# VHH binders against Dopamine receptor-interacting protein 1 (Dorip1): the designs that were tried, part 2

Target 1, 310 residues: Dopamine receptor-interacting protein 1 (Dorip1), of Mus musculus (Mouse) (q4kl13)
Amino acid sequence: MKTLFEEIKASIKNNYNQDRSFWRPVLPWGGVFTIKAGRKAVSCTPLYVEIRLKNTCTIDGFLMLLYVILNENESFPRELSLHFGREFVDCFLYLMDTYSFTTVKLLWIWDKMEKQQYKSEVHKASLVIDLFGNEHDNFTKNLENLMSTIQGSYCSNWHCPTRVQEDQQRTISINPPQEIPHGNLIRLAVDELFCSKIELCEERGCGGLREFSQRVFCHGAPPFVVLNMQHWKPEDLAYVPYYLDLSDHKYLLEGATLFNKEEHHYSAAFQIDGHWMHYDGLRNVNLILLNKPPEFLLLSSLVYIRATEK
Below, E stands for the ipSAE of ESMFold2; O stands for the ipSAE of ESMFold2 at other seeds; V2 stands for 0.75 times the mean of E and O plus 0.25 times the DockQ between their complexes.

## First folded at step 1 (VHH)

Design a06 (framework vhh_surovatamig_d1; at its last look DockQ between E and O 0.06; V2 from the best seeds 0.00; counts 0 for: pae O 19.7 > 2, grease 25.3 > 24.2, placed apart)
Fold by ESMFold2, look of step 2:
Structure a06 (fold): chain B 310 residues (1-310), chain A 122 residues (1-122)
Amino acid sequence: as target 1 above (310 residues)
Amino acid sequence: EVQLVESGGGLVQPGGSLRLSCAASGFSFSDYYMSWVRQAPGKGLEWVATITSSGSDKDYVDSVKGRFTISRDNAKKSLYLQMNSLRAEDTAVYYCARELGYSDYEWYFDLRGQGTLVTVSS
């Protein structure tokens, strides 16, 4: 009956004075799933007897974050079910709470990823699924319509060949500002994507001004958003904002994914009740309570959760 | 790229000894528990031994206790298995494995190497 989330929270409350580890590994990197082989008809034999996952760090941190988010507010499972499907959300939570971590990764791969997003091969009667790549391709672009937004624009030149435009996006990718001004560079980049603005029309030979409306979530403000930050450098990350206003809704920093280029490896950091934790699926002790917020100098993505109560 | 390269196998008489080595590269070796697993001809994988990241604790399958010793050198990123009093049932391909931990109610290993064959025969 006691959920994995309840076990983690109990660990936090008992040991908050120093960096401490959770006693059981959570979402270890990779995984092996053993399947039962057998013949069904005269023409059937199973091709493989096990499934091996490798390079799963491109989804592991976000799966951990999704689990935390689903437990953060009792309404979020219902809200997220509208985007991901009720069966997915129920199965995901069940598998996490029963420590079936290789199986929950298979749920993600088979239910949310398309075959061309990963490499697979049968080797010595094992199906090997390789998630080498980046977190955007393997996770954030597979969040259905959760973060879908739309922004309309109009050019002042009545003769502009593309006078009326709509820009629809299913993910939120932000780029560092071209100049590096002082201040909250991340908030500025978010505002550049979301806020109304006027700029010179990009059509060649068009001298008009293009007015952009405020970018709006197609299905209302989601329970969480992921900011994809692929082009950010450490010098751009002097400050990570605790909150953001997105389309007139307040969002609070829930966590982040981090990328170590030397190891080609992702890890994650996140909050539970204001306490920061670090997750790294490659370590034998892979979930650690931190005594202070982590430094985000190797930032790959930021995760913000919608504030409760308007 | 993570690499694990096994060596030291060969043909040996019953009662003899061999020392297996595993050279690791491409990851922070000292942060991981390391294991030896083996596969006898025509059989499945069998866990043999595990050593903690610091080398302070070791565990073995019952059939090799008192005969095999696992060790590591974190400065050289190397894992070892000293195999004494070898028996015919120890014949197998031995793999160096990075231990990924406990998941789905089972322990998981990252097997990257080709293995090294140990044959114990008269």
Scores: ipSAE 0.000, ipTM 0.126, lowest interface PAE 19.4, mean pLDDT 80
Fold by ESMFold2-Fast, scan of step 1:
Structure a06 (fold): chain B 310 residues (1-310), chain A 122 residues (1-122)
Amino acid sequence: as target 1 above (310 residues)
Amino acid sequence: EVQLVESGGGLVQPGGSLRLSCAASGFSFSDYYMSWVRQAPGKGLEWVATITSSGSDKDYVDSVKGRFTISRDNAKKSLYLQMNSLRAEDTAVYYCARELGYSDYEWYFDLRGQGTLVTVSS
């Protein structure tokens, strides 16, 4: 009676490149779905229609992360049902638990992506869907309403033309470090974005002091957050904090997505017991311990889950 | 150890031919559908061709139909791709891939080799 989630956890725990010829515990790249005539009525001619997916790496890592997140806490499926819809969450969990990987990707494409975000072509009896592109357009754009933040500010100069301002962000984007990397670099960059502060007003000719309020979530603290890391260096994985405080809420490190620029390929990594476990739908049938930063992989995003207070 | 090892790539002139080979080991090769997939520089992966476990049926992406031929030798546990009339657009790393059917309705690639580079240029 094991679910896919239990098999994924067992795979991570064992960390052996053991061949599994009868099933794969992690989401594979691409996929093929064949629609066959079930029970026929009137017609005796079999109908065959095929759907072929390619370049699904733009969503694969996030679908794996979403599945893990949904299983981390009993409240998360309920909370995420408010954003994604109950039918989506129920179907997603069922399809993942039954290893219906191509169908779960079609669920995402059909329910969550707009038709103009991907290319599709019909060839004979086959529909080919191509998800070549980036993670934001194909996945994290759907999270904007879940993770949007707002920060207010006001200038001490009575004559400042922008005296009162609000900065609304749909994504949480962290700029690459300008300084030599150190253990606090990611936390300091996050604090620069979220914490209240008083700085010199940058309006031309103003000269006042601008007071920034703490940045807050527009729709309450989400069950998880995705930090867009703008392709930080792989060495920066050594400096990823196990927890972050975001708008007075504690978040625990769940994982990351990684980008290979030369191959235009996305993979992911899960943080387990202080170790990075690498997921690559093309290369491995299992999760692999990441002993050192991979030479060509850039840090695309970090994923944190909201801590339980009990 | 379950593995796929590609060979036969190289530099070829436009209009030329190459034959790619893939050696399978550690599994029952004759029980699996096999495919060739490729990745051009700076582009994503593209499915190229598939062959059934017995070799009785074959399918190709439209851009290679009539130019490429997929074949297999189950006794030798080998997969082949004969590439004729090569074009600059065929320049890519070519990967041998095993297809796993999870149900009557779903298949995916569960094993891929390290790839072999094909460069089509003068």
Scores: ipSAE 0.043, ipTM 0.537, lowest interface PAE 5.4, mean pLDDT 79
Fold by ESMFold2 at other seeds, look of step 2:
Formats: structure tokens, C-alpha cells, sequence
Structure a06 (fold): chain B 310 residues (1-310), chain A 122 residues (1-122)
């Protein structure tokens, strides 16, 4: 039996009739899961016999990207198991490869999300789970400590009330530079977050200089990183870098998520064997091979994978 | 590999009956709502009927209510459509579909099979 990933790769190389789309939907929006009768399948009252998922586009693109990432390097399932748990990674891959798409979304919701991150209620013997919201709250915040970073700083004034500080962040959210220099604004914003720097101490009355060390990953360079681009406007984007240097490792652009404000809907684009594909869970034909790299005017997030070597 | 294989179509006179079958494999059949959709010559896809995962609830397009009955057997991973009192306007290719979701205005279906042709004519 071929895995789903192997079938997608085969469709990319299929030249018969020049079909540029995968022949069946993958991770379609929403879903319905049937619960077997009995206490093993239902944890609480009132009783329900099925679960319906709505507005799942806030996780669907990233679930697709996670699946691609786990299949592109034989070591990544083991490495990511250290962060997400081996049972999660094994179940995720199995469910994707058996086209159990509603179930894989439930795995994410129940294993990686907290109850307050989504709405749920019972309607006519169905539990309805509504993932309306954004990708940051529903996905990237829930990647455990995978992308956790820390940056220390020291003020030159011994009497500074906050002389020694440590700043830990669990996600990577980059902001557009205030000044608009000519060049690669995204690389500049990444460097602003990660590189060492010296700034005037912001403690009132201090007058010292605060020296920031280089920001580092708390658990080593992860197999992939997600740059949250929620604060960027289309006019701030001129170039998307195809690689970044982070934590002494080179990271390569794997994909992106896109947000259509009119539809309040997320989609994704990513590479398999150097070929760009577009994924949109709302379409009947929802995985399409692109003739060229996507336009990033509606960019929501960028996803980079760690290269095998420097 | 996800597969849906339709069968049971054929030529029938108005007022006649046919029973369509769909054999499913490669996925957790009992976890999904299942539907029949049809495509008449020169027309787009039209939803015909849906059955819930447990089989307890069923819904039909108005034009077939009282004439068609959708059913499923989760142990055999099979979906059925009993079609009675057939009319010429029921002529179409019938597809077994896995329900993928609903967003605002449209249903999303997983159509895999070749379909089965139903022709109703004198």
C-alpha cells in the first residue's frame, strides 16, 4: 500500500493528460466523526453519537504542512517525537495515510489544544466543535516548546532595578521594521529578533546601556520553524527569503499559509521535491500543482525546514 | 488507498426500480456521513441523499422524497440507494460520495468512483 505522501509525489510526476491536480481531496474543511455507543467513546454528559467539526481551516493548512515535513526527512519523525510525543507522531502519520482526516483533526484538538481555545456545544445528539479564529491561537501556539527561544540581557548600571533579564518566547513572531530600508525586510526583522544588540536601557531614570546576547533555541535547532507574520501588511513585503540562518543552521523555505480576509479563510502553499503546490480545504479539488511559486501578498505565516547540513 | 466502487445501474422503464450499491475501502467508513450525488447529461453535480454515520438520520432532495431510500451497512462498508418509481428525470450517472464538510454555502464531497449509469426510458 502506498502512503498518501507517495501518492502525492506520484501525481506530481504523472504527465498523462497534463492533469495538475491531485485526484482526491486531502484534509477537507470540517468533518464528522461517529462515536460508537458506550462510555469508552464518550467522556461526558450529555450523550452524543457523533462529533461535527466546523471552521477547521485555522489548522488544516498547518496539518498538511506538518505531514509533508514529517515525510521529507527520515529523521524528522524521531526528532519531532521528542517534542510532540511518539504516540502523537505515530498516530498522526497513520491517520493521514489512511485518509482519516476528521480523526486527525480531533487528535490535534484533544491532544494539543486546550478547551478554552475553541467553542463546543451539543446540538441534537451531535457535539459541534467550532475552530473559528486564527492559525496562531489554534495551531502555532500549541507546538509545545519546539520553537522556544531565550535571550538574556544585562544593563551596565549596577543600580538598575532590572539589571539582569531573560526573555523567553515560545513562538517566533516577527514585526516589520519601523524604518523601511531598501532590501529584504523579512531577513532584517528576523535579525532584529535574534541578533545581539546594545540599546539604551528603558528603565526610567537608569541611563545605562543594555546589552542583549544572541537569541538561542532552548532545545536546539528544531526540524522546522514557523514565522508568524500577522503584523505585516502587503506593502511591507518585497522579497520572501528562500533560506535563513538560525542557530548555526540553514533553514529552507518549505511553505506558507495565506489568509483571505473576505472569506475569513486560510489556505497553504508548500514544496514537494522542489515543486510548489497549493492547498485549500474548501475546494472539491483542493491540492493543485502550481506552474510557478505562489504570490505571497496575503501571507499569514512562513514555514522553514532545517537543512541536512549547514 | 481510498476506494469507492458503485454498481447496480442500468436501463429501466419509467415506474421501475433499481438498487445501487457502493463498496468502500481504505478509510474508516463508519466515521463519515455518506451521500449519493448524480450528474444528468450536460448538467452539473446534484446532491441526492445523505445518511448519517450511524444510519439513524437520512435526508433527500425534494424530487426523490418518498421514492428513494438511502441505507448503509457499516460492518460491510457498503452504502445503498433503493430507487423506486423511477422517472425520466432520474437519468444520470450516480456517484457514491464521502461527505467532507460544509462551509457557508457549499458541500464538499469525495468522489472517487467511475459512477454507475441509470437510464430511465421507454
Amino acid sequence: as target 1 above (310 residues)
Amino acid sequence: EVQLVESGGGLVQPGGSLRLSCAASGFSFSDYYMSWVRQAPGKGLEWVATITSSGSDKDYVDSVKGRFTISRDNAKKSLYLQMNSLRAEDTAVYYCARELGYSDYEWYFDLRGQGTLVTVSS
Scores: ipSAE 0.000, ipTM 0.105, lowest interface PAE 19.7, mean pLDDT 79
ESMFold2 (binder alone), look of step 2: mean pLDDT 84; pTM 0.848

Design a07 (framework vhh_surovatamig_d1)
Fold by ESMFold2-Fast, scan of step 1:
Structure a07 (fold): chain B 310 residues (1-310), chain A 123 residues (1-123)
Amino acid sequence: as target 1 above (310 residues)
Amino acid sequence: EVQLVESGGGLVQPGGSLRLSCAASGFTFSSHWMSWVRQAPGKGLEWVATINEGGSYKDYVDSVKGRFTISRDNAKKSLYLQMNSLRAEDTAVYYCAKSYDILTGYYNAFDIRGQGTLVTVSS
């Protein structure tokens, strides 16, 4: 359960005193799975004998983040089993611990994705599965029930046609506020979304004050949250908060997913033992210590884990 | 309660110099990395310079390298930015910020508390 995470930690120590060649490889881009069937009948040849995965960058970063998160606290596998199913969580951890990376991707594809979310074709006796697309359709859509939130509001004007309202969100989407020249844009945007507040009612002709309750999680505070950053432009990025307070729970920065628009390629960065480690399954065989912001990468998502007793 | 108070800004001609100061209180200043961040008119926030706890490590955005010097005085709980050879493009409100280790951050979490100090470089 802890094998890959402990090897990552050991690799960080090695990187400080030695070169990057000592780092363990992480999830590679794509994959090949060979089907070994002992069929003796010659009358019917199978259409394919292997499965090839391509454009898996839409899930690779999140699979690595999920594995790290599951190893941060002993209660997290149990909590996530309530949403994903115990069999999925147990199998996922086993496959990651045994470096069965293509199989763990197939587990995600077959168990969590709908067939219409990806393209598949048979080519030269290989079933080619193409995950080209976006992270939401291929991964974070499956987290909607876990991370759903609800906020109530009421207008002080008794005659307001929308007097009492509830706003349910299935995802947490953060946009930088443009009006406020402030360095803490992400925390400010999160607070704006989650905190109680009083505003002028937006209903035309109402003139009342609308009071918003604190936004809360529909299914309790999840073990982790994903903030959808909607590919913020580099000039919109100030900095990333180390912690956030969400619905009276403290969450600590675990990682991020990054998007290269020119290449239509996703990568990720992990916050491990106080260090940022860049992951790119297409280019790098190891995690790379990040000592400054990379060029040409947009913030796609931020991942925070719920703080525990330690 | 963390407080950061910037000072030292003003109007200066191109090629001139200014020294910015930041007075810190409410936390153990000597145990924290500190940074300068600026916001030019009509633009977003830009990281300028970072210094570690003891002052042995310093880093700068490329556009100010060789012109700006970050320093600190832990006994006085103060952070400084010496700005030489100022250009019109350096016109901005400058903020000091409590920060994390720049070597480990994709983007560091900057704790900006003060009102900033305005630097105007104009002929």
Scores: ipSAE 0.000, ipTM 0.103, lowest interface PAE 21.9, mean pLDDT 74

Design a08 (framework vhh_surovatamig_d1)
Fold by ESMFold2-Fast, scan of step 1:
Structure a08 (fold): chain B 310 residues (1-310), chain A 121 residues (1-121)
Amino acid sequence: as target 1 above (310 residues)
Amino acid sequence: EVQLVESGGGLVQPGGSLRLSCAASGFTFDNYWMSWVRQAPGKGLEWVATIKPTGSEKDYVDSVKGRFTISRDNAKKSLYLQMNSLRAEDTAVYYCAADFWSGYYTPFDYRGQGTLVTVSS
C-alpha cells in the first residue's frame, strides 16, 4: 500500500498517456483518466478501467488561479508549501506544466477533499466522480489555515455580557452590497471588515459603544487571499479595485471566479494588463477578452496576490 | 544549487542514432530516479524513459521501446539516452529530469535546459 500521491506517481510513470487532457493550454471541464496496466505494473484486477470526472467547475477556476499564483513570484511555492505540503505543490506544478489536467484534479480530489464532499459510483466499468456543489466545500475550505484572521473588540458598557471578545474568521467573506455599485464600494466593504472601528454594541439591551481593533492574519500575511463575494451582481467586475490594503499589506488583483445560475456553472476571469480575460473550461480552450461586464455571471470570489518589494 | 545540463542533440537523418547525456550537480545523484522527457514543436511535455536510482529498473513510453535505451553512471553523476532508428516523430527538445514525479526531492527547476533533436532529411 502507498499514499495517494505515490499511487498517482506510479500511475504517471507506468501510463503517463492516461490523462486525455494532454496538449490543452487551459484546464478543460471534467476529465477522463484511463487505467492501463503497464509491463511492470503490480496491481490486482480493478473493478473499473477508467475514472471519469464531471462538474469539476467548482475547482477548475481555482486550480488555474493557483497555477498562475505559484508562477508569479519565486517565494510563493515555498510559502504555499507550508499550507498545502511541499509534495503537493511540487506534484501540482509538474502536472500543470505537463498538461496532465485530469490527473491534477484527481490529486486535488484525493489529497485535499473528503469523500463525503463528492459523489462517486462505478458505472459501465468507469468510476464516475461528480464534483457538483460549491467552490467553498470543494476548494476554498482548504485555504482556511492560510487566510485565518482575528479581530478583538471591547464594549464601553461595563455591564455588557460580551464586554471583551475575539472574532476569529477562517474565511474572508464580503456580503453583497445593497448600495448602487461604484468603484469604491468593494474597497469600503473590505475596509469595514479589516480596519479598526467604533460602532454601537449589538448585544441585546446594551447601549454601549464597541471598539474593534484592526483585523490581523493569524499566521502572517498570506501570499494570496480569496474574498468570498457571495454571488454579487453581474456587473460587479466593473467595480473591482486593482489593489487592496489588508492588515497593512498591499495586495494586487489577480482574478475572480464567476457563477452562472442558469447553468449552475463556475468560470473564472484573470486580470491581465488592466483587462478581464475570461476562462471557461466548458466552452473554450483559450482565454477570451471581456469587453463589457458579463450579463449572466455573478461575482463568486476575488483573488488578490501579495505585492512584493523589488 | 541543483543543475542538470543536457548535451548530444543535433540534426540527424531518419534511421540514424544519437546519444544524449545529462551531467548532474548540486544533489546526491545516486539517490534519485532520473528521467528523460521531451517536448515536440507545438506539443506538451511527453515522458520518454525512467531509470531507478540503482539502475536495476528501466521503463519506456511504448513508442520508443526497442529503439531507445536509458542508462546512468552514478560515479560520473551522468544520465544517458541512446536513441536508435530515429523517426521524424522523435523531433523534440529533450530534457533531463530528477525524480520529478515525487516532487519533494527536487526544487521547482525539475528539468535541465534541454537539448534539441531534429530528425530530418
Scores: ipSAE 0.000, ipTM 0.095, lowest interface PAE 21.4, mean pLDDT 75

Design a09 (framework vhh_surovatamig_d1)
Fold by ESMFold2-Fast, scan of step 1:
Structure a09 (fold): chain B 310 residues (1-310), chain A 122 residues (1-122)
Amino acid sequence: as target 1 above (310 residues)
Amino acid sequence: EVQLVESGGGLVQPGGSLRLSCAASGFTFSEYAMSWVRQAPGKGLEWVATISYSGSEKDYVDSVKGRFTISRDNAKKSLYLQMNSLRAEDTAVYYCARHYGSGSYYNYFDYRGQGTLVTVSS
C-alpha cells in the first residue's frame, strides 16, 4: 500500500512548478497547491483543483526552526524520528531541500494535526485550509511527550499529608514577572522551574521544609526544547540566554517566535552569529537584522538545541 | 477501551536476560508505532525503544543498543522487548506505550499500560 511519503513524492513530481520557491530561501505565509488533471481523462471531476492555506504563521516559524535543528547534528534526524517518524523526517527534509514549502505545510497539517484543530471548506473549486489559532494547538502540542518533565519533592515533616509528591508537566511554560527589571530574568525564571530547591512547605499548618529534586525529562533529553514564554515583552529579546542548563543537559539558543497581538500574527527570530535575524512570512525579503527590540512583538517562545558532548 | 497489558518482569541477576511482552486490545494494533518506556525508582520516565507499525524500523536509547531488541507480532497484537546483558541501572518499571496517530509516524505517546517491574540485583 502507498504511504503518505510516496504519495507526496508523486504529487511533487506531478506539480513541480506549483510549489517551488527557488528564489525565496524562507517559508512564505500561506500557500497555494494546484492539483492538475492527470493524463487519464475521467467523466467525474474532483470537487477541488487547488488547495489554499491561510494563517499558517502559527507553524511557519517552527517549521523553519525544525529544518535548522535537523541539520545541526547528524544524530538529530534519528532522534527526532523516534517522535515524528522516520518517513515524516525524511519527507520533511526532502520537501524543505526542494523548496516545496506549501507541501511541507500540508505534510504537517495532514500527518501531525487533528481535523478539529483547523477549519477546511471547499470554495469555488479550492479547498481552503485555515490555521488561525495559536502555536500550542497547531505545533507545540505535538511535542508534549518529547518535552514532558517531572519533578519530585518531599517534606521534612514526617506527618505532612502530602509528604512525597510528583509534578509532571507536558509543556515548559515560563511566566513573566509582574514587574520586569531588565537583566537575567529569563535565566532566573527557567532555573526556578528546573533547579533543585528547598522551600517552606505550603501545606496548611505543616511548618516543614520541602526539598524539590531537579526537574528531569520523562523521555530523556530531547534534541531541542521549546520554552513557552507566555508573551514576554519585546525588550526581553535582548536578554535571552545563549545557553541554558536543563536537567544537567546543556542547550544552546537557536531562535524565538514572536507574536503581534494587534495583527494576530506570528513571526520568528533566529540567532545567527550573535545577532537576531527576523523572519516574517508576510515579507517578500529575506531575514532582517534586528538592531533594537521590535515594536509590538511579544516574545512567544524560545527554541534551544541540545549541545553534543565530545 | 484501549488496553495495553505488560508481562514478563521479575528479579534477575546482573548479566541475565528477560523478555517482556505487551498484549494490546481496543484498537487496530498494526496501524500504530509502539514503544517501551521505563521509570527507575525515584526518577522520571525514560524512553527505551520504538518500533514502526510494520516492524521495519527500530530505534533505541544509546544505553541499551546492542543489548535490547524490540519486536512485534501484528497477527497476535503483541509487542516484545528482549533484554540481554542486564545491568543494575536497568532496574525500573517498564511500560508498553502507543504512539499518537494511526500511521507510521511517532509524534508522541497517548497510552501506557500499568507496567511490569524489572529488578536487576544480586
Scores: ipSAE 0.000, ipTM 0.094, lowest interface PAE 22.9, mean pLDDT 75

Design a10 (framework vhh_surovatamig_d1)
Fold by ESMFold2-Fast, scan of step 1:
Structure a10 (fold): chain B 310 residues (1-310), chain A 120 residues (1-120)
Amino acid sequence: as target 1 above (310 residues)
Amino acid sequence: EVQLVESGGGLVQPGGSLRLSCAASGFTFSYYWMSWVRQAPGKGLEWVATIDQSGSEKDYVDSVKGRFTISRDNAKKSLYLQMNSLRAEDTAVYYCATGGYSSSWYEDYRGQGTLVTVSS
């Protein structure tokens, strides 16, 4: 039996489909889980007989990306087990490889999400779980310990009231920089956040110089990072860098999540061995092979993986 | 206007077969997971079978596994339920339904039903 990842790679390599699409759905939007009828359920009238999932696009793209990341390098399952738990990682991979997609989503919902983050209600013999919202609350917030960073700074003025400061961030969010050349916006925004610098102290009446150290990861360099892009206009996204240097570690572009505002729908793009796929859970064939990286419009997040060369 | 129209019900002897059809209109049928739900006389609604948007993923209530087959034709906007080896306890009004799987923009839809009677 081939894993799902092996089947996807075989589809890419062999071009067995003329339209270069993956024939079967992968992580279809939503889901249905049938509650097995036990002796008690058969003898009693239950409140619900199934679980229906809706608006799961807030997690679907990231679950697909997580699956790809876990298969990119032999060390990544072990490293991510330290963050997510070994039982979670093993179960997740098994369920994905056996095409148990609704169960994968329930694993995320019940194991990783807080009950207050989603709506659940019994309606017409179904327990309906609604994940409407955003990717951060439903997925990337769980990555806080993986991606936490800290940056220190100090002012040259001995009498500065904020002489020594530190800035700890739980997630990586970047803002468009001011007055920079076209085509380098993402790299420059990342460098502004991570690199050391010296600038005039902004404290009232200080007049000193403030030295910022390089921003570093609190728990070591993670196997992947997610950059939240919520403040960027489409016209600012002329170029997505193939690699980034983060705290002396090289990271390679793995994928992105994309947002369709009119549909309130998320999709994703990701690469396997340099071959790009577009994933959209609402399509009847939800993996489409691309000959090049997609042009990013309405970019929600960028995902980079740590390079193995260092 | 959203509409679901079930057909194909009738009287059949135990061990017989029937094929139910549901014709959908007024919405993008291919975006929806679809279900068959039934209501036996004097009982509550019971879910029977579900099929995903593409027809690749299917699920059934335990009592009908191996006997019923759900399928769909997105080009014809139609949902089907092939029922084999029918039993007296399968007697019910069968409903075609969309619900719970769509984005918040979509409403739950259920048709008027088709009666299936399995009698000796």
Scores: ipSAE 0.000, ipTM 0.098, lowest interface PAE 22.4, mean pLDDT 77

Design a11 (framework vhh_surovatamig_d1)
Fold by ESMFold2-Fast, scan of step 1:
Structure a11 (fold): chain B 310 residues (1-310), chain A 122 residues (1-122)
Amino acid sequence: as target 1 above (310 residues)
Amino acid sequence: EVQLVESGGGLVQPGGSLRLSCAASGLTFSSYDMSWVRQAPGKGLEWVATIKSYGSETDYVDSVKGRFTISRDNAKKSLYLQMNSLRAEDTAVYYCAKDQYYYDYIYGMDVRGQGTLVTVSS
């Protein structure tokens, strides 16, 4: 409903001095929003009395991570308002601070997602919204302009048809190397993407050497980065570096999202004092200590927050 | 022991057709909405189509609408996906999945099968 979003906007203007919480909210899977009797119910076409959300695991972990990020540094709400919009950031913080979890999911769905990305239908007297799919389409593609990078290269062969070129990436994707897991594997893969290098030019018949510059952020160093982990194994969670240096900026590990292939379900993990705390909205609403790498959870993404200098 | 077993995948040229099948066991098939979802190489999971438990209502992702047809046979506990006018971007592992709503206003996890690979290339 658009009228709900307009009411939330009006509420924010009246409640700018909400108490800020650094608590990590634990979002239950799905949600139910009850439409109050009166003008709202009358305006529905077809008429329904509630909105039910399902398969929200594609966004739940990232909504929790976003809340933590926004509360990590006093400059981050301002910086992220430039990307997401001030009204979105203010509304998001208000709803999370008031434990209005179903409404914050509706805010993401209506403000940040396209209608074709999810299924909606009326079943009985309920509007059912189904977010079944993947984390990229439902959440992380919205971050492409925030995290875009560019790398230049130059071929030594002056006859090369692509002598000077640029590689712009909208996402940061880390491919698993053909090596056993160890403490430096992810760091080395990140360095391969970002660091300057010299390789044989891949242009057919060229034979030159191509020199790549250091990869840099197109819009400055973002408050956080999401590393898209392509098919990394569960045991690799044990070898995630606590910090990364990206384009001369230090980033600290906040968390990860995990994918269960057998259950077709996403969960998340938060790094707290050197320990992984697992979040799964379907199993429990509490964070649980991970004592060992999970057997069936693939590493889907890593989230790092920009460190304060020194 | 809920089991979903997909079949019918293979290599096909652009413009070709394939029919996927899913055999269900260990559940009351006629009680669940069923879906097809796919995962392209290096990508996340994408919902493709859903059919209601009673079979008369279907939904599709826009990119396959008019090309794919989902159907079911409750007596045979089977789900089907007829794929026509296949394109290179349809290359993916296709999974059969069930939808489960559970109490306390929280929707349950989808149960998914092993998958069947569809490769569209010339």
Scores: ipSAE 0.000, ipTM 0.089, lowest interface PAE 23.2, mean pLDDT 74

